# VH-VL binders against q9h9l3: the designs that were tried, part 50

Target 1, 176 residues: q9h9l3
Amino acid sequence: PRKMVAIDCEMVGTGPKGHVSSLARCSIVNYNGDVLYDEYILPPCHIVDYRTRWSGIRKQHMVNATPFKIARGQILKILTGKIVVGHAIHNDFKALQYFHPKSLTRDTSHIPPLNRKADCPENATMSLKHLTKKLLNRDIQVGKSGHSSVEDAQATMELYKLVEVEWEEHLARNPP

## First folded at step 19 (VH-VL)

Design Ef8
Fold by OpenDDE, look of step 19:
Structure Ef8 (fold): chain C 176 residues (1-176), chain A 122 residues (1-122), chain B 107 residues (1-107)
Amino acid sequence: as target 1 above (176 residues)
Amino acid sequence: EVQLVESGGGLVQPGRSLRLSCTASGFTFEYHYMDWVRQAPGKGLEWVAEIRNKFNSHTTYYADSVKGRFTISRDDSKSIVYLQMNSLRTEDTALYYCARDEFDSGYYFDYWGKGTTVTVSS
Amino acid sequence: DIQMTQSPSSVSASVGDRVTITCRASQGIRTYLNWYQQKPGKAPKLLIYDASDLQSGVPSRFSGSGSGTDFTLTISSLQPEDFASYFCQQANSYPRTFGGGTKVEME
């Protein structure tokens, strides 16, 4: 059986007008929600927009942040060979400048049985916050301090566990 | 190369205290859980305590046999894990191992020190 | 607490023999079961983790199987260097607990 981890990343704005999303924090949890990794990450380019309201990232977090190249190496070491669970995970991988094998990727924003369980349209893209509230009766991403990537990664893992058996069977019959 | 080196063992009388140290090298210490496991002479292995990493608030767990008497702690800046042993008893006599705890693919001790001997005797 | 019952406590075998050691948990532990080898005067060495995953550098003659409550360590063809004690350990809950051990001795 494959080992499973969940990932969530926070991004800041770099480049012209801050339109480039650069990795600024990455959190990884194991199947039980224990935190394997949680570091602030220093982008290679100047940060134009911290996007604090959403990202929770502040200038002070970058003072001792791990350089991107180093962090990327650390993260990839953890992810290699694992089933990686995330929500809208393509954004995380893009920020990491890394692409995990599709067969080993689980995106909770695109799992019809999960949406069905939450009384949502199966083919709709629902937010992590919404699914977490509906299925786990838990509030995440509350307040004005921004998101907690650890909290989000843990919620993502818990959501996937609700449909793991069904979805893994489906994927076995219908390999991506 | 991963290396764990225990120290601080010795001969003490019942009721006394002793502090063990384990110095780690060759890996990112702050990312790993660290455990103490002991082995009485001619006996099996007994888990003693665990301290989690900085991401998990350095949460600690103890065997019932040592709760209230032993304290596990760590200094990530020095790559050292400690075991403060108070109110020592004769049954605490054992070789004490420091072990690195990996928890990305299960929970297991993939590296062990050579151990340090603690003897509690009147 | 989860008790780990390991059997046999000792086994005599010859080089080339197939050796099987069993470990039973008092309750279900999924696959959070590890196997360690310990030689006299040495620290334990991880052989198998998560019930069946072979630790890097461990010979392929070692294998682990099982889930839930019943687990086995198998040495397909015993080698001279395999005479040692073996311990199972559950990592499902705290306290972490070890089996009583199995000593593999030369016949």
Scores: ipSAE 0.931, ipTM 0.956, lowest interface PAE 0.4, mean pLDDT 96
Fold by ESMFold2, fold request of step 23:
Structure Ef8 (fold): chain C 176 residues (1-176), chain A 122 residues (1-122), chain B 107 residues (1-107)
Amino acid sequence: as target 1 above (176 residues)
Amino acid sequence: EVQLVESGGGLVQPGRSLRLSCTASGFTFEYHYMDWVRQAPGKGLEWVAEIRNKFNSHTTYYADSVKGRFTISRDDSKSIVYLQMNSLRTEDTALYYCARDEFDSGYYFDYWGKGTTVTVSS
Amino acid sequence: DIQMTQSPSSVSASVGDRVTITCRASQGIRTYLNWYQQKPGKAPKLLIYDASDLQSGVPSRFSGSGSGTDFTLTISSLQPEDFASYFCQQANSYPRTFGGGTKVEME
């Protein structure tokens, strides 16, 4: 039986010139898209660039946000022992300061059968927006108001389901 | 440690109302779904109602046998789930359990209270 | 509503016996099937969730299998503490529904 969740994160700019990406929102959904976690997160350091156009994060979201150390503990408790699905998921784990076992990680930006279904080059890294439009007939990340991490996590899970049987069999025969 | 403590049961006449409470502790209450399940004396289990977590809009669901008469609600600040039971009937006589509903892999009731007894009798 | 048909309604068994309880859904429920144990005067206790996953603290003599419409709970070697009632429950659709129960009693 599957213990599978999907995750998406939004980051803000910290450190010199706001070039460091720090976690400011995380959403986790179950296999059916029901929301297990969706919190704004206060980075431990000063926010230099909210990156609102992409992140959707504004100063007001930080007023009651969960401190990073607490949020990280909550999130890792949900992820431990589970197959975790994401898109370009290395960036999410980097922002969490966390390493998830590769055998339990699924990255929809790096699944050749998924690209094939989208009529894209098999080894290209395709955007979540592009794959979602092509394969699910949905528009996500619309406009300049920022991305929804709930919407993105849900889309990521639905994309994975399209190739789940094939890809899980492939990974069973080719363990990382 | 996870604890669920039901209260508010008792003897009532048909057509009257009763409010059950379930006080939760030992977990992040607002992240979980909560359910009521009942068991008539000597009978099996019957699901009654569910209320989802704050991330899923506290959406509510009901068994057909109680729709329009029962209302499930929650107060996340107090970690309490309620069951308002109106227009009670003799067939509502049961032991009422509250249960924590985990949904990370399917949906399942991993912790149950001891229950509170509701008796509807003329 | 999804009807859950549980069989048998009761079974008489001895310590050490293998006991198998079946549960059939009136339509497909994927793997969203749970098993609970209930002793007299006690609340139900989760044994198996998502068809085959063993709940923490539950002995390995309990196992679950199945998908779609047909599911089984197996007790590989019955212990004295296992004399109880057992219920299956589907969580694929609302309303959540339980099987009628199986009473496992001493022969």
Scores: ipSAE 0.825, ipTM 0.915, lowest interface PAE 0.8, mean pLDDT 94
Fold by OpenDDE, fold request of step 23:
Structure Ef8 (fold): chain C 176 residues (1-176), chain A 122 residues (1-122), chain B 107 residues (1-107)
Amino acid sequence: as target 1 above (176 residues)
Amino acid sequence: EVQLVESGGGLVQPGRSLRLSCTASGFTFEYHYMDWVRQAPGKGLEWVAEIRNKFNSHTTYYADSVKGRFTISRDDSKSIVYLQMNSLRTEDTALYYCARDEFDSGYYFDYWGKGTTVTVSS
Amino acid sequence: DIQMTQSPSSVSASVGDRVTITCRASQGIRTYLNWYQQKPGKAPKLLIYDASDLQSGVPSRFSGSGSGTDFTLTISSLQPEDFASYFCQQANSYPRTFGGGTKVEME
């Protein structure tokens, strides 16, 4: 089986009205939750909205932030060839301006067995926070300081591990 | 090209201290775990210590044989990992290797220095 | 601590021979097992990581297999440059531990 990593990104608002989601932090953890990457990232465009309440990103974090192009290169190097696990991961890839192969992507927001295990409708889109609480009995994204992408990536990996065997078997029978 | 260059080895008497250094180049040092591994003359390899990267709080781990005596540390700004060896014993005599520790696809030492010799003798 | 028992301690072989080295862990280490080659007067060199993944630049005649407690390094056709010592190493737990080594020498 391929090597597995989990990713979580935080985005800020750029563009004329701050409606463009730009990568501002990216965290990647390995199968065991060890952090492979965790950098603040400087978007190429002016930040209009830090979205701090959710992103946890503040202006001070951008002072020594890694330029987007450099960070993207670093991140892609880590992701290449890996099974990448994320929650609503299409947002992360969009912010990265990168598309990982579908066959190597695992989105914990779209895994019916995971929802079933959490006593949720299989076809519903549940939040990472909810699934983490239900299945790991752990509170994440607590407070008003914003999310921790490391914490979220680690939780995502742990959630996936709960259904890894059956889901990988399912995917083997039903390739995306 | 990845390079690891150890230094600081020498001949010391038991009970003395010595500090080894390993200077890294050719990669983003701060992203990698770094380890020391030693090899006594004519013997096998023995893991000594590990220090994790900045993302993992530079957490350290030690072999039981050196706990309380050795301290691994790093200066990411200089791309150097250190091994402070106190209360040296004759059994600490060995060639000490610095190794880069990868952990994206398991945990393994993919690059090694040439080593620096530590001899503890009265 | 996890003890790594490596066997044999030495093996005499000829060029072209198939050489097999085994490593047994005292407890399960999943696939966190690496193999290193060391030539006299040289630093160890990574051959195999995560039990079966071939390190870049290492000849395909080297292969690793196993999971849990029993692991094997195989050299399908021994070459002159392969006469060396080989070590397994577990990376499942701390402390990290190495096998005792296997010296592959010319028959």
Scores: ipSAE 0.947, ipTM 0.965, lowest interface PAE 0.4, mean pLDDT 97
Fold by OpenDDE, fold request of step 23:
Structure Ef8 (fold): chain C 176 residues (1-176), chain A 122 residues (1-122), chain B 107 residues (1-107)
Amino acid sequence: as target 1 above (176 residues)
Amino acid sequence: EVQLVESGGGLVQPGRSLRLSCTASGFTFEYHYMDWVRQAPGKGLEWVAEIRNKFNSHTTYYADSVKGRFTISRDDSKSIVYLQMNSLRTEDTALYYCARDEFDSGYYFDYWGKGTTVTVSS
Amino acid sequence: DIQMTQSPSSVSASVGDRVTITCRASQGIRTYLNWYQQKPGKAPKLLIYDASDLQSGVPSRFSGSGSGTDFTLTISSLQPEDFASYFCQQANSYPRTFGGGTKVEME
């Protein structure tokens, strides 16, 4: 079996009116929740909107931030060959300008058995915060200081572990 | 190329102190856990201590045989891990290895230094 | 502490032989078991990690298997350079602990 890591990213707004989502922080944890990577990342374009209320990113975090191209190389090295677990992970991969193989991707926002365990409609898209509260009895993304990508990545991994056996069996029978 | 070079070993009397250093190169030091493992003459391997990376608060772990006497620390700016050994005993005599600790696919020591010899004798 | 019982302590074998070394943990360690090779006067070298994953650069004649409490290292066809000591190591709990070692020597 392949080894698993969980990823969560924070994005800021660049481009006209700040509508382009650019990677500003990335956190990766192993199967046990140990942090493999957690860096602030400097986008290649001028930041128009830090989106601090949600991202937790401030101007001071960009002073010594890792340039995007360098960070991307570091992150890809960690992800290569792994099963990558995330929540609404297509947003993270888009921000990374990286496409992980679908067969090696696990998106906790699209796992029907996980929603079923949380007494939610199987085909609904539930938030990470909601699933974490229902299934782990844990509060994440609390306050007005923005999200913690480490906390979110750890919660994502723990949620997946609840349905890992069932879901991996399902995927084996129905390869994406 | 990954390299780990230990230094600081020597001959000391019981009760004395010694500080070992391990200088790392060829990789992003601050991202990795670092460990010390020792081997007494003609004996097997014994884990001594671990220090985690900056993302995991540099948390430390110790073998019971060295708790309260040894301290593992690191300077990421210099790519060095240290082992401060106080109240040394004759049974601490060993070759001390520095090892890089990977934790992406389990937990394992993928690179080892050549070791530095510590001899505790009256 | 988790006790790692490694057997045999020594084995005499010839080139081409199949060699099997066993490691038993006093309690479940999942797949957090590593195998190292050590030659005289040299530092240990990682062979297998996470019970069955072959470290890059290690010959395919080396393989690991097992989970829970019982693990095995197998050398399918012993080569002259394989005469050495071998150690298992659990990474499930602290303190990290090693097996007593197995010396593979020439018959």
Scores: ipSAE 0.947, ipTM 0.965, lowest interface PAE 0.4, mean pLDDT 97

Design Ef8
Fold by ESMFold2, fold request of step 20:
Structure Ef8 (fold): chain C 176 residues (1-176), chain A 122 residues (1-122), chain B 107 residues (1-107)
Amino acid sequence: as target 1 above (176 residues)
Amino acid sequence: EVQLVESGGGLVQPGRSLRLSCTASGFTFEYHYMDWVRQAPGKGLEWVAEIRNKFNSHTTYYADSVKGRFTISRDDSKSIVYLQMNSLRTEDTALYYCARDEFDSGYYFDYWGKGTTVTVSS
Amino acid sequence: DIQMTQSPSSVSASVGDRVTITCRASQGIRTYLNWYQQKPGKAPKLLIYDASDLQSGVPSRFSGSGSGTDFTLTISSLQPEDFASYFCQQANSYPRTFGGGTKVEME
């Protein structure tokens, strides 16, 4: 059987006007939702905008955060050779400065059978919060203190499990 | 390289206590689950206890045969797993192994120590 | 608790033989079944995890199969170093449980 993990990242703003998204937290869970990795990460560049409303990242989180280069090495060791599930996962890989093989990548924001289960147009890009409420009857990302990447990674894995058999068969017939 | 070294075994009378230690090196200790597994002389393997990693609240689990008498704990700063064994019985006599529990694909003990012997007798 | 019934308890075999060991769980355990080898005076050594995945450094003559309740370890061509005891172990549920073991010995 192919090993499968789910990932979620939180980013802060760096570069001119805080427009560049830099990795500041990463969480990885196994198939059962147990946490393989959950660290705050210090970007190599000056943080311009913590984006706290979405990221949940504050200045105090950076005091003992793992430097990006070290964290990236730790994260990539976990991801190598595995099916990686995420939501809008291209943003996570971009923040990691990493390319994961398409054949091993699963993006819950773009799975037609998942949208159909949620009574949504199958080609729509749906938020993680919406899909989780509709399909798992759970509220995530509650309040104004930002997202929990552990909670989001766990929700992403549970959503994928709802369509795993059908979608894996589809991908086997239609290789990316 | 991954290394697990158990210590603290010995000969004790029933009803006494003993604390086992397992010193780990060569890997990121705080990211892994750790388990104790025992083997009575000439017998099979029996899982004893597990303690999860820091990301999963160091949650603990026990075999029914030891629940209430044994306590597993860890010190991530020292890379040590402990097994506090209270109210020892003759049936606790065994070689006690420390094992690293990897959980990226199922859950499995990929590295084992050499074990430390506990003998409980009058 | 999930009981693991391992059979046979012992097998006598010769070098070059195909050896098959079975393990049956009292409830479904998905693919969360591991196989360990143990020689006298040594710690157990992981051979196969997650039912069928070969641990690094383990010879390809070892293979595992099964899902649900029925699992098999196969040694395709027994070598002198393979005379040992073998244990299955489920990791689907707590408590983790081992099979009773199979001793593979020279005929």
Scores: ipSAE 0.839, ipTM 0.917, lowest interface PAE 0.8, mean pLDDT 94
Fold by OpenDDE, fold request of step 20:
Structure Ef8 (fold): chain C 176 residues (1-176), chain A 122 residues (1-122), chain B 107 residues (1-107)
Amino acid sequence: as target 1 above (176 residues)
Amino acid sequence: EVQLVESGGGLVQPGRSLRLSCTASGFTFEYHYMDWVRQAPGKGLEWVAEIRNKFNSHTTYYADSVKGRFTISRDDSKSIVYLQMNSLRTEDTALYYCARDEFDSGYYFDYWGKGTTVTVSS
Amino acid sequence: DIQMTQSPSSVSASVGDRVTITCRASQGIRTYLNWYQQKPGKAPKLLIYDASDLQSGVPSRFSGSGSGTDFTLTISSLQPEDFASYFCQQANSYPRTFGGGTKVEME
C-alpha cells in the first residue's frame, strides 16, 4: 500500500479585487501526525486581502516567507507518489496550481462513511471543524486568530484513519 | 549529494566531556530529523539520540544508557547536529555515526556519516 | 523497550544462494522495521524501510516482508558484494532498537 500524507493550506486574496486565492501557508503531516512541512509562502502577486480572520495570515508572516515557486517544488516533492489526504482538497491543489492523481487523493469532505459515523447526511458537505468535534471530541479553529493548517492537517489525517479500511476497500472496488 | 561528516571524537578519561559535531550538506537540513547511532568495537549498532526538525519543536529522545549525560542539539543555520557527552564512561567507547532520519514513509536512516571514534579509557 | 531478536547470528553461504534473515520484535511494531547492510570498516547502508520498501539504488535481489512482530530479509541470489553484516531496526517506539545482527560469510 502507498504511503499517506495529509495536507492543509491557507490562502490569501490577490488580484485587482483580492478574489484570487493564492497559497500563503502549507502544512503537511505524515500518517502519525508528525509535521513534514509547514511554511509561510509568498504569492507571486501583491496581496490585497490577507483574510486573516480565516487564514490566520498576517503581513508579518510574509517577511521571510518562501517564494511560491520554491515552496511549490518542495511541496510537490513530498506529495509525489503518496496518497494525499485533505479536506475540500481541491482548493488546496488549485492554490498549489497542482493536481494530484484522483486515484491517490482522499477528500474527507466527500467520504460518506465518515459523515455516517458522525451522524450526518452521507452526501452533505460537513466542515472539518464539525467532523473533528463530533468524531474526535476535539476543538479546532477556535478563536479569532485564524486557522492552524498544522492542526487542521493533523485532524484531517485522524478523521481519515477512522474510515481508512472501509474507504480503501470501497475505492478498490470503485476506482475513480 | 547528501553528505554527513562527523567530528570531535578522541581519547578521554572517564568522567570527562566531549562534544561531537555532524555537518550536513546536500539537502534541506532543517526539514529532517537527525540521529546519533554508535557501535562499540566488534559489536552491533545502538541508537543513542534523536532530535526532530523545526516543525516538530526540535523534540529530543535518548537511549536510557545516555539519558541525563548526553544532549543532542542542532543549529539549522549551520546545518550541524551536536552530541554533548558528559560524564563519559568506558562503555561509551564506540564509533559514533550521524544519520539523517526520514519520516515521510515510516522512520528510517537513509544516510549515514563515516563516524567519529570516541575512546574512554583511564 | 522493544527487543529485536535477529536470527541467525551468522550464516555461511555461496554465491547464488538464497539467504533469509529473520527479525522478531518483542511487541507489535506495525511495519516500522528497517534493514541495514554494513560492510567491514564502512557505515551502515539502508536496504529496506517500512518492512518491505526497497531503498533507491538497492538491487532488486533484496526484499523485505512482514508486519507486527515477525519480519524477514531475503537475498534471492547472493552476490560476492553481499557478504556483510545485516541489522534490523524498529522505529515504532522509543528507544529505537536494533537487532543483534547477522553476518553473511562465504562458505
Scores: ipSAE 0.947, ipTM 0.965, lowest interface PAE 0.4, mean pLDDT 97
Fold by OpenDDE, fold request of step 20:
Structure Ef8 (fold): chain C 176 residues (1-176), chain A 122 residues (1-122), chain B 107 residues (1-107)
Amino acid sequence: as target 1 above (176 residues)
Amino acid sequence: EVQLVESGGGLVQPGRSLRLSCTASGFTFEYHYMDWVRQAPGKGLEWVAEIRNKFNSHTTYYADSVKGRFTISRDDSKSIVYLQMNSLRTEDTALYYCARDEFDSGYYFDYWGKGTTVTVSS
Amino acid sequence: DIQMTQSPSSVSASVGDRVTITCRASQGIRTYLNWYQQKPGKAPKLLIYDASDLQSGVPSRFSGSGSGTDFTLTISSLQPEDFASYFCQQANSYPRTFGGGTKVEME
């Protein structure tokens, strides 16, 4: 059995109109929710939109932020060989300019048994906030300060643990 | 290459204080938990204390045998973990190891220093 | 506290022998069990973590198994350099606790 980690990233807007989503924070937690990694990351391009309302990222966070190239190396080192759990994780991987093997990826936004447990349509894409409230009776992403990637990563791991046995069995029978 | 070097051991009388240091190199110190483990002469290993990394608020844990007397702390800027030992007792006599605590795939001590000797005797 | 009971406390063996050391936890510790080797006058060395994962650089003749309360360290074919003391350690709860140790000595 492989070890599991959960990841959540925050992105800022770069490019001429700020439409490019660039990694600005990455949090990784282990199976028990202990934080393995949580760094602010400096994009290689000028930040046009901090998207603070959503990302929680502010200009001050970039003063001592880890350069993207270095951070990417650190993150990949942690993820390598692990089962990586995330919510809508394709966005995180895209921002990281990295793609984890599909067989080692778990996306809580696309796990029908998880949706079923939350009394949601199995094929619907539910938000992390909604699933966390329904299944963990916990409020995340509260307030106006933006998301906490650590909190979100922890919630993601806890959600996955609810369906881990069933889903891992399913994947074993139906490998991606 | 990962290295852990303990220092600060010595001979002290009961009731006295001593501060141990462990200087780390060869890895990103601030990312790892750090622990102290001791071994009395001719005896087994005894966990003493743990301090977590900066991402986990440097939370500390102690063995009951040292709780209230020992304090574990760290200076990430210097890559040093400390063990402040107060109100020392004869039973605290041991070789004290500093260990790197990895927690990505369970929780384990993957690197150990050579240890520093603490002798408490009247 | 979680008590870790190792068995046997000592074992005499010859080169090439299969050596088995057991560790029992007083309560369930999932797979948070590690094995360390310690040679005289040396610091402990990690052999196995998370019950069955072999630490990098450790020979494949070492293996760990078990979950819950019962764990086993196996040396499939004892080598001269394997004569040492071995300790199990639980990392499920605080305080962290070690087994009493097993001394593997030459017959």
Scores: ipSAE 0.946, ipTM 0.965, lowest interface PAE 0.4, mean pLDDT 97
Fold by ESMFold2, fold request of step 20:
Structure Ef8 (fold): chain C 176 residues (1-176), chain A 122 residues (1-122), chain B 107 residues (1-107)
Amino acid sequence: as target 1 above (176 residues)
Amino acid sequence: EVQLVESGGGLVQPGRSLRLSCTASGFTFEYHYMDWVRQAPGKGLEWVAEIRNKFNSHTTYYADSVKGRFTISRDDSKSIVYLQMNSLRTEDTALYYCARDEFDSGYYFDYWGKGTTVTVSS
Amino acid sequence: DIQMTQSPSSVSASVGDRVTITCRASQGIRTYLNWYQQKPGKAPKLLIYDASDLQSGVPSRFSGSGSGTDFTLTISSLQPEDFASYFCQQANSYPRTFGGGTKVEME
């Protein structure tokens, strides 16, 4: 009955020496991996470090990017009331300046059954790249041109599906 | 307020062409899938075509009954969906609806226009 | 193509009756089944999507259930405005396909 989406964000460096992470791209996909949202986002502060090697963000992407305040409104409209799946998703919510109810949040970096399927310690924090390679036989985040938040959100949803029945039953018996 | 307004229907002979338009307002058009659904007089509903949003490459899909003859397209800057109907047949006679296709949980037509009538007869 | 078999083709009922309409898919469609209401001379209106989710503004007397191949629309207590035709539609696969419809009419 509850709608489920997956989210991934890319951040750039703002603030002193570019150490603050600010939202510069957000992608949201449905259960089948179709893209509900994928926009470049202009942070409200000056971009000091595009972090392109990891973020994939370049100056040209900011030319017509959606201002953060407007993008946040668009994104939150999609997320409200839905189960939101992400990887280390607290970073995405922090960049959005948003709290999503824990009962509607699924974090593939902290799901013991998922780690078990990957033959990893149940309490380890595994990277999205590692889990995706191990469990989906897919290479993501290839090369040094940066990550794709669409690719990463799609991978995150596919990973969650591997444990969805078990984990949803667990959460129903153990509400967060 | 979400609004879909179809136009371009009419009476045509078999083998001729028509172009339908659907003008959308009240929502972020470029984020949605858009579909055409038709209903022959006194009959049920038949899905005709779909065009996906800008994030999914505007990919198109067609019912077998119209494939090769009909083309769905969209202009996101004008918020318009088109249905180019070539080589029309009498069995294409129907009321043609434009529908917004929401896909956050499954895929479903949450808003429909009033439709535009296409009559194909000799 | 996935064929949708909807039954009954029509039902005569009175205000206050419980009405049940069924829809069977020729293949599994998960929960990707929608229900629409259509009154004469009007466009279809979404009632239920994803098998059981109630569309905003639709009265709670409407409910949907099912998964896989067998689905049901229930009107718990028929109201005068509910006399209409009802269509199921699968969205699991292209082409999208509709059931043949069920006309709910006043006895």
Scores: ipSAE 0.822, ipTM 0.913, lowest interface PAE 0.9, mean pLDDT 94

